# VH-VL binders against MAM domain-containing protein 2 (MAMDC2), part 5

Target 1, 162 residues: MAM domain-containing protein 2 (MAMDC2), of Homo sapiens (Human) (q7z304r168to329)
Amino acid sequence: IECDFEENHLCGFVNRWNPNVNWFVGGGSIRNVHSILPQDHTFKSELGHYMYVDSVYVKHFQEVAQLISPLTTAPMAGCLSFYYQIQQGNDNVFSLYTRDVAGLYEEIWKADRPGNAAWNLAEVEFSAPYPMEVIFEVAFNGPKGGYVALDDISFSPVHCQN

## First folded at step 20 (VH-VL; from v4 with heavy chain L104F)

Design y3
Fold by ESMFold2, last read:
Structure y3 (fold): chain C 162 residues (1-162), chain A 122 residues (1-122), chain B 107 residues (1-107)
Amino acid sequence: as target 1 above (162 residues)
Amino acid sequence: EVQLVESGGGLVQPGGSLRLSCAASGFTFSDYYIDWVRQAPGKGLEWVAWIYSSEGYTRYADSVKGRFTISADTSKNTAYLQMNSLRAEDTAVYYCARDYYESFGWEYFDYWGQGTLVTVSS
Amino acid sequence: DIQMTQSPSSLSASVGDRVTITCRASQDISSYLNWYQQKPGKAPKLLIYAASSLQSGVPSRFSGSRSGTDFTLTISSLQPEDFATYYCQQSWDEPYTFGQGTKVEIK
């Protein structure tokens, strides 16, 4: 469940296709109209890669983008950590869920409204006593909902330090 | 040639109402945001509101929320600012501006109208 | 709200001088900073977007730079038409806020 998104296969993470809102790979050769790209967290460069969701591509704002981990294969407990950026945080919601094989969702984390543009570290207590998926979700409240970017997902089998 | 032309400014008493217009030309109106930005006499610039006419989405500065309403008529390529419950501190030149918004939230006001003066006094 | 502190509030300079104007954000806003020029009785005009990108039609004597939360507008050789008030504006988060302005006057 660890990924720096520099590996082409996304470490087994899969975007759930949605006709309206989806996660994309950002960075590297992907550019906007003005050829301006944010730097990724892993390499601190415009050439590095991350996952992102951007409100500019969204037609309707009732759906959520989902980035879904592989199903866990053994019981595990500890600290799930990742880096994220949120622009226009008042107009989007970035959350982390678990889902078991019965399809039951549980929210285990929701982004605060960060007061800066830096990559922010999240450390989330995570327990998978039976097979489950980790799901990163983004929703927008309007067309100027900004973006959410995600990089450097890792897991440690010890409690979060906070 | 991109143009924005404000109109409807004037003298109004406190508590009164006024409706400003922003007539746009030279670009596809529904592709852009239109913002109102105001400047009190001898003072700096203050963002007021924006509208995305193709979807009807709007946002307001806290100082005007509940008193001002931004709207648009895409058939006329015109944005409007309905100003109610006007106060002395609303006295300003009101500019409309084309708001260029793109991926990763890059945003700037690339074209501005000439402004229309609103004076709120007894 | 993100506060933009602009310095100086005014300056006097001669034609040919190098002029620098600074703008400090109250938090990290990345490069989401624009610069505008406003001549007396006229609307603002976009000069610089994304901290350092020169708007089309703006003379190359204008440039912008960023160091952390500090942003600088530089006019390398001041011309008679450059006497104006200059504003920075952050576009990181709503409400979009402007600096107080820097008035550039003839010396």
Scores: ipSAE 0.535, ipTM 0.815, lowest interface PAE 1.7, mean pLDDT 86
Fold by ESMFold2, fold request of step 23:
Structure y3 (fold): chain C 162 residues (1-162), chain A 122 residues (1-122), chain B 107 residues (1-107)
Amino acid sequence: as target 1 above (162 residues)
Amino acid sequence: EVQLVESGGGLVQPGGSLRLSCAASGFTFSDYYIDWVRQAPGKGLEWVAWIYSSEGYTRYADSVKGRFTISADTSKNTAYLQMNSLRAEDTAVYYCARDYYESFGWEYFDYWGQGTLVTVSS
Amino acid sequence: DIQMTQSPSSLSASVGDRVTITCRASQDISSYLNWYQQKPGKAPKLLIYAASSLQSGVPSRFSGSRSGTDFTLTISSLQPEDFATYYCQQSWDEPYTFGQGTKVEIK
């Protein structure tokens, strides 16, 4: 459930393919000369990797991009943490859900609009007494919806510090 | 050659209306956003609105929301700014600009028209 | 709204001088900062985008840099055609906002 997205590895996370909106790997050797890439959180460099969703690739704005964890294999409770960036936060929504094997889908976190471009730390109380998936979702409200980036997902069996 | 040509400026009384036009040429109109940016006499620049012509999406600065409407006619490669309920503080040179928007939200106004003056005065 | 504060509001310089203009953002905007030049009675012209990328056709004496929330436009050797007003503009979040301008005048 933990991932820094380095070595071109998703740690078991999968993008649920959608004909319209999807998560992609950013950074590293995947670079467009016209685009200036943000530095990743793990290595603080353009060569590091992160996951992102970008409104420029989206055709319709009612679907969501989903990045889905492996099912949990043992009961766990504690603090799920991750770093994120949001650009143009008035035109996108970044949320975290859990989904059990019966398909019950619950929001456990939603980004507030950050006041800066820095990587922001989120700490979310997380409980998985039975097998569950963690799902990172992004939706856009328009063609200038900006982007959301995600890096350094980790879990601690201790309650969040807040 | 990329060109943007504004027209429709003039003198209008407070509470009146004007419609500005921005005629575009030399590029694929539907690939770009068109923005209006204004400059009051002796003052700096203020962003007003943008339109994405192929799909009709728009955004407005709070100072003009509800009074100004941006639109486009793709068959004429022309954007419009309908300005209603004009106030003295709307007096400015109005520029249209080509807005290049790309991945990761990188964005800049790479071509500008020469502007059209709107004066709101009794 | 993100405020952009330019410094100085005006300056006087001679041909050949190195000129530096500073723009400060009210929050972290990464490198989402553009610079424009405007001569009297003319439209703005894009010089630099993404804090440091030089627009095509702009002379190499122009450069841009970033340190945190401070952005700098530098003209390495001022030419007669460089006397103008310069504006920074952030593109991180709407509404897009400009600095108040820096007028570069002949000494």
Scores: ipSAE 0.519, ipTM 0.810, lowest interface PAE 1.8, mean pLDDT 86
Fold by OpenDDE, fold request of step 23:
Structure y3 (fold): chain C 162 residues (1-162), chain A 122 residues (1-122), chain B 107 residues (1-107)
Amino acid sequence: as target 1 above (162 residues)
Amino acid sequence: EVQLVESGGGLVQPGGSLRLSCAASGFTFSDYYIDWVRQAPGKGLEWVAWIYSSEGYTRYADSVKGRFTISADTSKNTAYLQMNSLRAEDTAVYYCARDYYESFGWEYFDYWGQGTLVTVSS
Amino acid sequence: DIQMTQSPSSLSASVGDRVTITCRASQDISSYLNWYQQKPGKAPKLLIYAASSLQSGVPSRFSGSRSGTDFTLTISSLQPEDFATYYCQQSWDEPYTFGQGTKVEIK
């Protein structure tokens, strides 16, 4: 489940298809005049990569974008950390869920509001005693829901410090 | 050529009502947000409201919430601003503007109408 | 709400002068900042978007830059048609807010 999104395989993370809102790979090029592109966290560069979702094609209320990890293959427990950006004040909710093979879906983290324009560190207690996937979910409550960016997912088999 | 043309401004008494129109042309109306921005005489610019005509979503500044209603008729490529319970402080030139909303929430007002004057006075 | 503090309120300059207008956001708004020009009796006109991107059709003498929460609009060589009022506007959060404006007058 660790990933810096710098490789094409995206560490096995997959976007759940949605007609209107989807996770995309961001970065990989210099800033263009048609969008504001954050620098990735890994390299602090416009050439680095991250995942992002925005509301540009949102049509319906509470449209949800999901980025789903591969299933864990061995029991693990500790601190799952990642960096994220959320445009402040926009109508979106950024959460992290776990889902097991039985379909048990549990929210284990939700981003605080208000957001800011910098990369934020999230540290989440994570336990997967059996195969589970983590799901990064963004729910938009309107067409101007802003953006969420995600980068540098890591895991440490110790409790989170914060 | 992208054009926005406001109409409907005039003189009204406090507590009165007025309906402004913004006729758009030269672009796909439903692909953009339409915003109203007003400017009191000799003052700066104040955002008033936006509408996403494709789905009918709207948003208002606190100063006009509950009194103003933004709407659109996509068949006419026209946005409207119904203004009720008008106050003296609502006196302004009212502009409609094309609100270009891009990826990552980036947006700007790239085209503006000529504006229509609303005067609220007893 | 995000406050945009624009300075100066007015300035006098001559044709050919380098003119700089500043706008400070009350918080980090990244580069979600636009600049507009307005002439008397006319609608505002977009000059710069995303802090530094020049709108199509706008002369290259106009430029925008960002340093943290400070934004600057620069006119490298003022032309007669540039005498106007300029406004910054943040699009980071609703409500969208404008600076107070800077009137560029002929000296």
Scores: ipSAE 0.848, ipTM 0.933, lowest interface PAE 0.6, mean pLDDT 94
Fold by OpenDDE, look of step 20:
Order: structure tokens, then C-alpha cells, then sequence
Structure y3 (fold): chain C 162 residues (1-162), chain A 122 residues (1-122), chain B 107 residues (1-107)
């Protein structure tokens, strides 16, 4: 589950296929020499990478983009942390779900609003007593959904300190 | 050439109604947001509303919610601003602008109409 | 709402002068800041978008920069046609808000 998205394999994270909107790898290059786009949290530079969803690709504005982790392979419980950014947060919902092999789908976290331009730290109590995957989901509720960025997922077997 | 042309401004009494038009040309109307921005005499600029005609989405400033309605006729490449329950403070030059929205939410008004004056007075 | 505090409200300058106008956002808006020029009786004209990107057709003497929540529009060498009112505008969130404007007058 832990991932800084700096490796090509993206720690096994995959998109749920969507014809219009998906999570993409951000960073790695300067996109606009005159604009300051999000820099990855890991290295705080244009050379680092993160995952992002961009509403510019949305065709129907109730669409959902899901980034799905590999199944957990051993029982685990503790604190799942990650960094995220939300732009135009009023028109999107950023949530974290778990899904087990039986298809049980549970929301375990949702981003607060309003968003800011800084990287935000999320700390979520996470329990996976049996194999399950985590799903980072962005749902768009309007045409100006902006972007959501995700980076530096980590897990600690210690409970969150929130 | 991208062009926006406002019309429909005029003098109206408080409580009255007025409908502004914004005729667009030179670009694919439905691919863009169209915004209204107003400027009171001798004052600054205030965003009023936008419409995304492709999907019919609209958004309003709090100052005009419930009173103004933005709409569009894609067959005419025209946006409208129906203004009801007009107040003195609504007196302004009303501009329509092409709202360019791109990746990562970058957004700016790259083309503006010449504006149309709305005067609300007894 | 995001407040854009623009300064100065007005300034007098001569042709050839370096002119600097500042806007401060009430919160972090990244680089989602645009600059417009408006001449009397005319509609605003986009000069800079994304804090520092020069709009096509705009003279290179115009430039924009960002430092945190502070944004600066610079005219490196003021020309006769540059006497106008300038506005900053944040595009980070609705409602989109503008600075109060800076009138650049001839000295």
C-alpha cells in the first residue's frame, strides 16, 4: 500500500478503467515554464512524481475516477497516511474506500473542504484483517472539478494520533 | 476572430427586470464557459455568473443568487443574463467574457465583450 | 471569499519608467492569478495568466511574478499606451475576485 509513486510500477496501483477520466502520473517535467503546477510531496520538485485527477478530461460531470491498490497480503491494522491537494474542491469529492474480495465497499475517509494549494496530510485508521484493497476516489459534482493530487502513501502499525 | 457582443442594457426602475444578451462568434461556443462580470461606475470588477452550455451548468455570485439567471442558446451562440428584482447596486457595465478553463483548473477570461450599461434608478 | 488586496490604488509615472503593481491574496491560491488591463470606456484585456504567463499578443515589457500570496505585475518600461487601470484576479475558487485596481497615470 505504501507508495511515493516514484517507481514506474506505481506500487501496483491501477485505475478502474474510465473512458474519460483517470488518475495520471504527475510531475517529472516542467509542464509550464510560467506556471507553478503542483510539485510532488516526496522531493518538492518538478522531477518528483505524484498521482492526479484532472477535471479537464471529464465529459459527464458525475464521473468517478478510482485509483485502486493491490490487495493486502497479510493482516494489518494501523494508520494509513497520505498527502493530497484539492483544487476547485467544491465541485469534487475526494474519498478513500476499502473493498474486500466479497465486494464490500466502505468509505473510511473523505477530504475536508475547502481545499488549499498546499499538500494536506490525511491520517486514516485502517484495518485489513483479510485481503482488501484501498481505493482513492474522486467524484465530480460539477464541470469545474479542478484537480486532486495524491502522494506519499504510508502505513504505520501504530494507531493514528489524530 | 473571437468576438463577444453584449446587448440589452438600459435604464430600469428598482424592482424591474432586464435581459442581457452576449452574442459569441469565432469559436466553438459550447466548448467554453461564458461568464458575466460587472463594473459599477468608477468601481472595480465583480464576477457575476458563469454557464457551461455544453452541460447546462451554472454558478452565481451570492450577490445575485435568486435574482439573476444565466442561460444560453447554443444554436445561436448566445448567452443571456436575466436580471430580476433589480437594485440600485446592480447598476454597472455588464461584460460577458470567454472563460478559458484548462488543465489543472487554470482559468482566465481571455476575451471580453465591449460591455452593456445597466442603470437601475428611480 | 478570497480577498485580493491590490496596491497601490494609483500611481503616477513617466514614459520609460519601471512600474510595479502588487496583489496579495488572503490565502494560498498557488499561481491562480491573472492580470488585466483596462482603459477608459473599454473592456478589460488579459495580460498575464497563471501568475507569470504572458498572454499572446501582449508586449514582453509586461511580466508577472509570485512570492507566496504576493503577486506582482511589472512593466519594465512604461509606454504611452500603458496608462490604464490594472486589476488582479484570482481563479483559485469561486467567487472569482478581483483586486481593487491600480490606476497608472501620466506624471
Amino acid sequence: as target 1 above (162 residues)
Amino acid sequence: EVQLVESGGGLVQPGGSLRLSCAASGFTFSDYYIDWVRQAPGKGLEWVAWIYSSEGYTRYADSVKGRFTISADTSKNTAYLQMNSLRAEDTAVYYCARDYYESFGWEYFDYWGQGTLVTVSS
Amino acid sequence: DIQMTQSPSSLSASVGDRVTITCRASQDISSYLNWYQQKPGKAPKLLIYAASSLQSGVPSRFSGSRSGTDFTLTISSLQPEDFATYYCQQSWDEPYTFGQGTKVEIK
Scores: ipSAE 0.689, ipTM 0.893, lowest interface PAE 0.9, mean pLDDT 93

Design y3
Fold by ESMFold2, look of step 21:
Structure y3 (fold): chain C 162 residues (1-162), chain A 122 residues (1-122), chain B 107 residues (1-107)
Amino acid sequence: as target 1 above (162 residues)
Amino acid sequence: EVQLVESGGGLVQPGGSLRLSCAASGFTFSDYYIDWVRQAPGKGLEWVAWIYSSEGYTRYADSVKGRFTISADTSKNTAYLQMNSLRAEDTAVYYCARDYYESFGWEYFDYWGQGTLVTVSS
Amino acid sequence: DIQMTQSPSSLSASVGDRVTITCRASQDISSYLNWYQQKPGKAPKLLIYAASSLQSGVPSRFSGSRSGTDFTLTISSLQPEDFATYYCQQSWDEPYTFGQGTKVEIK
């Protein structure tokens, strides 16, 4: 469940396919119209990579983008951490869920702070007593919903210090 | 040529109403956001509202929310600002501007009208 | 709301001078900053977007730069037609906010 999204590697994370809204790789040779990209967290450069969801590509705002981790392979408990950016944070919702093999969802985190341009650290208490997926979810409230970016997902077997 | 032309400004008493128009030409109106930005005499610029006319999405500054309504008639390539419950502090030149919005939220007002003056005075 | 503070409020300079105008954001806004020029009785005109990208048709003597939350508009060699008021504007989040303006007077 750990990933820095470098070297064309998603570490087993996949989109739940949606014809409307999905997560994409940003950074490196992947350019916007003006070839101006946010710097990634891992290398602090425009050449590094991250995942992002952008409201400009969304046609219907009732659907959400979901980035889904590999199933956990052993019981674990501790702190799941990641870095994120939110632009126009009042117009989008960024949440983290777990899903077990029976399909039961549980929200374990939601971005509550106003976004700013810096990479923000999230630390989330995480417990997987049986195999489960971690799901990063983004919904937009309208066409100027900005973007959400995600980098440097990691896990520690000790409790979060927040 | 991209062109925006405001009209409908004038003198109005406090508590009154006024409707501004922004006639657009030289671009596909439904593909762009249109914003209203105002400038009080001798003062700086203040964003008021935007509309995305193809889908009817709107947003307002807190200072005008509940009193002003932005709308559009795509068949006429025209945006409107209905201004109700006007106050002395609403006195300003009102500009409409084409709002270019793209991926990663890059955004700027690349074309502006010449403005229309609204004076709220008893 | 994100506050944009410009300085100076006004300045006088001679034709040919290098002129700099600064704008400070009250929080990190990355490079989501635009610069506009406004001549008396006229609408604003976009000069620079994304902190440093020059708008089409704008003379190359205009440039923009960023250092943290501080942004600078530079006119490398002031011309008579550059007499105007200049505004910065952040586009990171609503409400879009402008600086108070910097009036540039020739001589």
Scores: ipSAE 0.533, ipTM 0.816, lowest interface PAE 1.6, mean pLDDT 86
Fold by ESMFold2, fold request of step 23:
Structure y3 (fold): chain C 162 residues (1-162), chain A 122 residues (1-122), chain B 107 residues (1-107)
Amino acid sequence: as target 1 above (162 residues)
Amino acid sequence: EVQLVESGGGLVQPGGSLRLSCAASGFTFSDYYIDWVRQAPGKGLEWVAWIYSSEGYTRYADSVKGRFTISADTSKNTAYLQMNSLRAEDTAVYYCARDYYESFGWEYFDYWGQGTLVTVSS
Amino acid sequence: DIQMTQSPSSLSASVGDRVTITCRASQDISSYLNWYQQKPGKAPKLLIYAASSLQSGVPSRFSGSRSGTDFTLTISSLQPEDFATYYCQQSWDEPYTFGQGTKVEIK
């Protein structure tokens, strides 16, 4: 469940494709882009990588983007941490869920409304006594809903400090 | 050539109404946001509203919400600003601008009309 | 709302001078800042977008830079047509807000 999104792979995370809104890889030189891109958190450079969701492609209000972890393989409990950026934080919702093998969704974290562009640290108490997925989810409330970026997911078997 | 032409300004008493027009040419109207930005005499710039005509989405500054309505007629490549319950504070030159919005929320007003003056006084 | 504070409010300069105008955001807005020029009786004109990107057709004597929440517009060699009022504008979050303007005058 740990990933810095470098080496041009997703560490087993999978975007659940839908026709409207999806997570993409940002940063680096994977494609020729003409726009200025945010720097990633890991290397603090445009050549580093992160995952992002962008409202520019949203056509309808009902869709959410989902980035889904591999199923956990052993019981674990501790602190799940990650860095994120939110632009237009009042016009999007960024949340973290768990989903078990029966399909039960549980929200375990939701972003505050940060007032700045810095990479923000999230620390979330996480318990997976049975196999489950971790799901990063973004919803937008309109065509100018901004973006959410995600980097540097890690886990520690000790309690969070938040 | 991209062009935006405002019209409909004039003198109005407090509490009155005016409708401004922004006639656009030289670009695909439905592909862009159109914004209204105003400038009180001798003062700076204040964003008022935007519309995305292909989907009908709109947003308003708090200072005008509930009193102004932005709309568009894509067949005429024209945006409108219906201004109701006008106040002295609404006195300004009103500009329409083409709003270029791109991935990662990069955004700027790349073309502006020459403006139309609205004066609200007794 | 994000406040944009420009300084100075006005300045006097001679043709050929190097001119700098600063704009400070009340919070981190990344590089989501644009610069506009407005001559008397005319509409604003976009000069710089994304803090440092020069709009097409704008002379290369104009440049923009960012340091944290401080943004700078520089005119490397002032020309007669550059006497105008300059505005910064943040595009990070609605409502879009402008600085109060900096008037650049002759002398």
Scores: ipSAE 0.433, ipTM 0.775, lowest interface PAE 2.3, mean pLDDT 85

